# VH-VL binders against q0aze0: the designs that were tried, part 51

Target 1, 268 residues: q0aze0
Amino acid sequence: MKIILVNNRFKENTEKKAQEIAGQLSALNVEVIIDNGLDEPYAGTVDFIMVLGGDGTMLRAARRYGQRAIPVLGVNMGTVGFLSNIEINELAEYLPLILREEYSLEARMMLEVAVFQQQSLLTRVFCLNELLLRSNSPRMLSFALEISGQKLEPYRGDGLIVSTTTGSTAYSLSAGGPIADPQLDAFIVTPVASHIINKRPLVVSPEREISLHLLEEREAIIGIDGQIKMDFGAENRVLIKRAPHPLLMVNLKAKPFFTSIDRSLQRQ

## First folded at step 19 (VH-VL)

Design MM80
Fold by OpenDDE, fold request of step 26:
Structure MM80 (fold): chain C 268 residues (1-268), chain A 123 residues (1-123), chain B 112 residues (1-112)
Amino acid sequence: as target 1 above (268 residues)
Amino acid sequence: EVQLVQSGAEVKKPGASVKVSCKASGYTFDDYAIHWVRQAPGQGLEWIGGINTYTGDTYYRRKFQGRVTMTADTSTSTVYMELSSLRSEDTAVYYCARDESYFDYLSGTFDYWGQGTLVTVSS
Amino acid sequence: DVQVTQSPSSLSASVGDRVTITCRSSQSLVYSEGSTYLSWYLHKPGKAPQLLIYDVSRRLSGVPDRFSGSGSGTDFTLTISSLQPEDFATYYCLQATHFPITFGQGTKVEIK
């Protein structure tokens, strides 16, 4: 068996714990690779991924490995979040189940984001939470939204969020988007500070495609999961689709989503 | 308008403690982490540590571990840095600075700064 | 810790001059998905530092276009195409790819 441990570069305790866990797994004849984000993702085949940290760390892991259909377990290390399944002090208890592959999986839809310069592909990324298009200045943006070839009336505001249901409790929520059941696959399109009052959040089928482009000669920024930034100008287009593979989140411990929402929101 | 307003100058004796405040306004407090940076006379900028206002996690440079404590009060949008066992070499201007955060992720880009707080340690 | 070394430590220049400051890190600053957490700051005596450039080459909104950043891996450069009177200050690079966050030692740009 081969396992990747993903840790947080600024949480030294996660690195230390990763080393400890690696030692323990090695003693059990399990091969371990530690991913702290400073190297390219491991290209070889692996059987399991453990994410040590919080939701941000999970998002990085999802972007790096989510397309490879590898079980991903979130192991919380003392932070608040929605994406961890067990606590670090519970790992020893569940480790035998992990090694025997006795666990259930929850599929979470990811976004495929493709950015173009005219007709040329600049970059393609997969992400678990959202894409954020925002102005690079205090001025509002004018941009066009197209859904499955249907052109909506132009948007004018600070920006736009395209989120998965998983991402509904992140930036989209702050912008006034709905909280979505993570068991549902859908796009959530949430305007950011639009001057048009009737521009409401949209819930869109995962079978559709979403396109965005600016309607003015200005510079904007595309943000991915709050961690990746890309310049976005008038000559660029972005195409958003459901990723071909969902993130396979390991479910070892029952976590009732809706009963924990209020508690989590009170911390914000 | 984004603003970080720090508390006033402090004069302390060696061995004492100092607590500097940084009040944030003009943005959502828990969307950004706050870091502390100091500059001693004739020296460059030195990172002390930071606090994630969303998770409560703290990040201290090893040099200061055991002497520095950072806390955040979300009700007042204020971050505090307390430095104990003060030494003469702790004499410096201390700055708080804002850093974009996303859950347990920090960018490490300081886009807004406080006006600075002079801390003088002398016998 | 990752060492960040600026060059030069100081320089004298005149208004209108092209100024170039370099920053070298002891390790690569490339992070996940190619992100590089290298930023440049301007610091004047008695005032708070100001962010100029982040992510190697992105100008903060409101920063004049005479400021530009470039580089990759371990070698980075801040360029002022035409120095203005308000640009005389000390400049610092900062890396945040590796813990702990570290600054360069600074480059003082003085009037000739």
Scores: ipSAE 0.916, ipTM 0.950, lowest interface PAE 0.5, mean pLDDT 94
Fold by ESMFold2, look of step 20:
Structure MM80 (fold): chain C 268 residues (1-268), chain A 123 residues (1-123), chain B 112 residues (1-112)
Amino acid sequence: as target 1 above (268 residues)
Amino acid sequence: EVQLVQSGAEVKKPGASVKVSCKASGYTFDDYAIHWVRQAPGQGLEWIGGINTYTGDTYYRRKFQGRVTMTADTSTSTVYMELSSLRSEDTAVYYCARDESYFDYLSGTFDYWGQGTLVTVSS
Amino acid sequence: DVQVTQSPSSLSASVGDRVTITCRSSQSLVYSEGSTYLSWYLHKPGKAPQLLIYDVSRRLSGVPDRFSGSGSGTDFTLTISSLQPEDFATYYCLQATHFPITFGQGTKVEIK
């Protein structure tokens, strides 16, 4: 059995803990690969992914491994996030269940994001929370949104968020989008500081294709999960679809989404 | 609009402690970590550490571990850095700087800085 | 600790000159998905440092076009295409790919 431990580059405690866990797993004849983000993702067969950290660390794991249909467990190392399932001090209790594969899986929709330079594909990336289009200058953006070939009236403002339901509690929420049940599959399209008064957030079928491009020359950036940045200009277009595979999140311990919202939001 | 306003200059004796404040305004406090950077006379910039205001996690350069404590008060949008067991080598201008955070993720990019606080350690 | 070393330590230049400053890291600064957390700062006496370039080459909003960044892996360059009077300052690179965060030693750009 081969497990990837994903940790955070800044938190030395997660790296030390990852090595301690790797030692425990090796004593049980489990092969362990540690992924702190500095090496290429492991390309071989992997049975399970354990994320040691918060929701940001889970996002990196999802982008790297989410399309490989591998179970992913979030292990919280501090303040409880939306994507962790168990706490680090509970890992020993749940480890036998993990090794026997006695857990359920919750599917979480991901975005497939393709960025073009004119008509040429520049890059393709996957996303668990959201794509953010934002201005990289003091000026507003003017941009076009198309949904399955249907061109909406132009947008003017600071940008736009295209989010999954999982991402509904992240940037989309701060920009005025709804909190969505992560069991739903949908796009949530949330304008950022729109000067067009009637541009309200949209909830869109996961079967739709979403396209964005600038209507005039401006410096813009596409952000992916708040961690990956790409320059975006008038020569670029982005296409957003539901990714071929959802992230398969391990469920070992019931974690009530709706009752936890107030505690998470009060930290804002 | 974005401002980081630091507390005033301090003169301390060796062995004392200093606590420098950094009050944030013009942005959502929990969206940005706060880092501390110092510059001793005639020297370059030196990173001391940081605090993720969303998670509460702290990150200290090893030479300062055991002497530095960083805390955040969300209700006042203020971060504090306390440096203890002061030595003459701690004489420096201390800056706070913000770094966009996304949950536990930090980029380490310092886009806005406080005005600096001179701390002088002298007998 | 990952060392970042700037070259030169100082230079003299005239208004209108093209200036290049290099930053060399003791380890690769490439992180997941190609992210490279190298940034450049300008620092004048009596003022706070000012971010110019992040992620190797991305200009902060409002920074003049004469500033550009380039490089990959371990070798990085800040270029000022036509030096202006306000550009005489000390410049620092910073790496944040590795813990701890480290600055270069600085490059002082002086009037010839």
Scores: ipSAE 0.794, ipTM 0.901, lowest interface PAE 1.0, mean pLDDT 91

Design NN1
Fold by OpenDDE, fold request of step 21:
Structure NN1 (fold): chain C 268 residues (1-268), chain A 122 residues (1-122), chain B 113 residues (1-113)
Amino acid sequence: as target 1 above (268 residues)
Amino acid sequence: QVQLVQSGAEVKKPGASVKVSCKGSGYTFTGYWMYWVRQAPGQGLEWIGVINPDSGGTKYNQKFKDRATMTVDKSISTAYMELSRLRSDDTAVYYCARGREYETYLGYFDLWGQGTLVTVSS
Amino acid sequence: DIVMTQSPDSLAVSLGERATINCKSSQSVLYEYDNKNYLTWYQQKPGQPPKLLIYWASYRESGVPDRFSGSGSGTDFTLTISSLQAEDVAVYHCQQYYSTPLTFGQGTKLEIK
């Protein structure tokens, strides 16, 4: 068996734990690759990915490895989040199950985000949570939203979020988007401070495509999973589709999503 | 060994064009953004543009948008930067540099070529 | 464009003493969504390309000595060498990557006093 341990290079405790776990796994004749984000993603074949840390680390792992159809386990290390399945202190208990591949998988839809510079593809990114279009100034943006070739009325506001159902509990939630069942595949299109009061978010079929571009010569930004930043101007276009492969999240321990989110909301 | 190796020094006349090459090795060439930066003698660094070696997508400094052309040949892990309509103030050492961040061109550079001196003189 | 201004242009410091180089951006390079400062520092020795020292304003690149440190947030940043060594003689550059065009400071030449 070959396992990738994904940790956060900016969190020393996760690095230490990754080394410790790597040693333990090696003692069990498991080949281990540690990915702390400093190097390019491991290109070789692996059987399992263990993410050590919080949701941010999981998002990075998803972007790096999510298209490879590898089971990904979130191991929480004392952070608040929704993407971890077990706690670090539970790892020893569940390790035998992992090694025997006795676990269930939950498929989570990812976004395919294509960013264009004029007519040329600049880059493609696969992400688990969302794409954010946001004004780079206190002024509202004017931009065009198109869904499966249907051109909506020009949008005016601070920005727009296109999220997966997994991402519904991230930035989309803060912007007033609906909480979505992560077992459902859908796009959630959430306005950010629209000039139209109480403009409703859209729940869109994963079979559709979403395109965005500015209708003015202004500078904006796009954010992906709150970790990737790009400029977005009049010469740019974004095309969002369902990723061809979902993230395969490992389910070792039952985690009640709706009760968890309800508790989280009560704290606000 | 992870490295970027650039083409040799160039001497050009005003109005001419120059094309500098940059070959990457020791890493996945298409996995990292490639940047071009120049440095005039005794001056600071100036960003020219960036290219995604995988997609071929480019983003230029507006200052060079009409004169600079970045391309890649993935088959030989080589990036190219061509600068046309050369002027005396284009005299500089031109560097290719690898971006540390894989997913965005808004990044910093962890690997540099050795530099290519381009001299523009009458 | 974000303008990066370093100070001083040149600095002479005695061996073993602290060297401080400042870098100011014309606008904030702090991204509010990830709470990161899109600021990096390079060291450039004569006849060589720049070398990465600090990224995200305060994180030291692997292999960089502990005497180098980066600090600051928003628009004001500082590179500090706690105890100057002979091999630290170089030009130092700050660079923002918050938005395009990517821009650099004018550089600071550090010499031994």
Scores: ipSAE 0.917, ipTM 0.949, lowest interface PAE 0.5, mean pLDDT 95
Fold by OpenDDE, fold request of step 21:
Structure NN1 (fold): chain C 268 residues (1-268), chain A 122 residues (1-122), chain B 113 residues (1-113)
Amino acid sequence: as target 1 above (268 residues)
Amino acid sequence: QVQLVQSGAEVKKPGASVKVSCKGSGYTFTGYWMYWVRQAPGQGLEWIGVINPDSGGTKYNQKFKDRATMTVDKSISTAYMELSRLRSDDTAVYYCARGREYETYLGYFDLWGQGTLVTVSS
Amino acid sequence: DIVMTQSPDSLAVSLGERATINCKSSQSVLYEYDNKNYLTWYQQKPGQPPKLLIYWASYRESGVPDRFSGSGSGTDFTLTISSLQAEDVAVYHCQQYYSTPLTFGQGTKLEIK
């Protein structure tokens, strides 16, 4: 068995823990690769990915490895989030199950975000949570939103979020988006301070495609999963569709989503 | 060993073009954005542009958009930067550099080529 | 374009003393979405390409001595060498990567006094 340990490059304690776990796994004749986020993703075949940290680390891991259809386990290291399944102090307990591959998988839809420069593809990114289009100035943006060829009225506002259902509890939530069952595949299109009072978020079929481009010569910003930033100008367009592969999240411990979210919201 | 190796020094006349190569090794070439930065003698660094070696997508400094062309040959892990209509003020050491953040071109550089001196003189 | 301005242009510091280089951006390079400062520092020795020192304003690159530190947020950033060593003689560059075009400071030449 070969396992990737993904830790948080900005948290030294996760690196130390990764080293420790790596030693333990090695003692069990498990091959371990540590991905600290500073090196290129491991290109070799692996059987399991263990993410040590919080939601942010999981998001990064998802972007790095999600397209490879590898089980990904979130191991929380003292943070609050929705993407970890077990706590670090529980790892020893569940390790035998991991090694025996006795766990369930939950498929989480990811976004495929294609950013174009003029007519050419600039980059393609897979992400678990969301894309945020937002003005780079205090002024509202004017941009075109198209869903499966249906051109909506020009959008005016501070920005727009296109989120997965997984991402519904992330920035979309803060923007007033609905909380979605992560077992449901859908796009959530959440306005960010629309000029239209009470503009409602859209829940869009994962079979559709979402296109965004500016209608003015202004600079905006694309953000992805709170970790990726790109410029977005008049000559750019974004095409968002369902990623061809979902993230396979490992479910070792029962973690009911709705009770968890209810508890989390109550704490805020 | 992870490294970028650039082509040798060039001497060009004004109005000519120069094409500098940069070969990456020791890492997945298509996995990282490739940047071009130049440095005139005794001056600071100036960003020319960036290319996604995987998609071929490019983003240029507007200053060079009309004169610079970035390309890649993935088969040999080599990036190219061609600068046309050379002027004397194009005299500089040209660097290729790898972006640390593979997901976006808005990044910093963790790996640099050794530099290529391009001298433009009549 | 975001203009990066370093100060001073040149600095002479005695061995073992603190060296401080400032970098100011014409606009904030803090991205609220990820709460990161898109600012990096490089060290460049004569005849060599720049070497990454600090990224995201305050994180040291692997292999960089602890005496190097980056601080600041928004528009004002500082590179500090707590105890100058002989091998630290170089030109230091700040760079923003908040938006294109990516821009650099003019560089600061650090010498031993």
Scores: ipSAE 0.922, ipTM 0.953, lowest interface PAE 0.5, mean pLDDT 95
Fold by ESMFold2, fold request of step 21:
Structure NN1 (fold): chain C 268 residues (1-268), chain A 122 residues (1-122), chain B 113 residues (1-113)
Amino acid sequence: as target 1 above (268 residues)
Amino acid sequence: QVQLVQSGAEVKKPGASVKVSCKGSGYTFTGYWMYWVRQAPGQGLEWIGVINPDSGGTKYNQKFKDRATMTVDKSISTAYMELSRLRSDDTAVYYCARGREYETYLGYFDLWGQGTLVTVSS
Amino acid sequence: DIVMTQSPDSLAVSLGERATINCKSSQSVLYEYDNKNYLTWYQQKPGQPPKLLIYWASYRESGVPDRFSGSGSGTDFTLTISSLQAEDVAVYHCQQYYSTPLTFGQGTKLEIK
């Protein structure tokens, strides 16, 4: 069995714990690859991914491995968020179940984000929480939103968030979007400080395509999962679709979404 | 060996073009952004542009947009930068560089080619 | 465009003493959503390409001696060599990657006094 241990190299305690756990697993003849975020993603066949850390480390793991349909377990090492399933001190208790593959999987929708420079594809990236379009100056943006070719009236404001249901508890929530059940597949489109008062958050079918572009020259940014940043100008367009594969999150310990919302939000 | 190896020095007349090559080896060529940077003798570094070797997509410094063309040949893991309508102030060492950041072109460079001196003189 | 200004243009420091190089950006390079400073330091010796020293303002690249450190946030950044060695004679560059065009400071030439 081959396992990837994902940690955050900027968090010393996760790096040391990853080495410790890798040693323990290796002693059990489990092949271990440590991914601390520096090197390119491991390309070979792997059976399981264990993420040591908080929601931020899970977001990186999702972007790196989520399209490969590999089970991903979030292991909390401090502050409980929305994406961890077990605590680090419980790992020994659950390890036999992991090795026997005795767990359930929860599918979480991801976004596929295509960024264009002029008429050419610049890059494609995947996203678990959200894409943010935001002004990078004191001036507000004027931008166009199209949903499956349907052009909405122009937006004016600080920006827009296109979120998954998983991302509904992240920046979308702070901007006034609804909390959504992560078992639903949907886009949540949330305006950021809109100067058009009748622009409300939209919940959109996951089969739609969402397109964004600026209507005038302004300094803007697109952000992905709060971790990936790109310039966005009048020569850019972004196209957002449901990603081909969901993230497969391992469920070893019951963590009911609705009864735990307040505690998880307080601990983010 | 993880490395970037560039083509040799060039001497050109004003008005000509130059095409510098950069071959990557020892890593997944299409998995990282490739940058071009130049340095005039005794001066600082100047970013020319970036190319995504997987998509072929490019972003250019506006200063060079009308004269620079970046391309890749994925089959031989090689990037190219062509600068046209050369003038004497284009005399510089031209570098290719690999970005550490995998998912964005807003990054810093952990691997540099050895540099290619391009001299433009009448 | 974000202009990067280094100071001094040149300095001479005795072996074993502290060297300090400053870099100032015309705009903040701190991104509020990841709380990271998009700033990097390079070392460049004559006839060689730049070599990565410090990324995200304060994180040392592997293989770089402990005497090198980076500090600062927002618009003001510092590269410090705590105890200068002879092999540290070079030109040092800062670079921002907050937005395109990616821009560098003009460089600071460090010499042994």
Scores: ipSAE 0.842, ipTM 0.913, lowest interface PAE 0.7, mean pLDDT 91

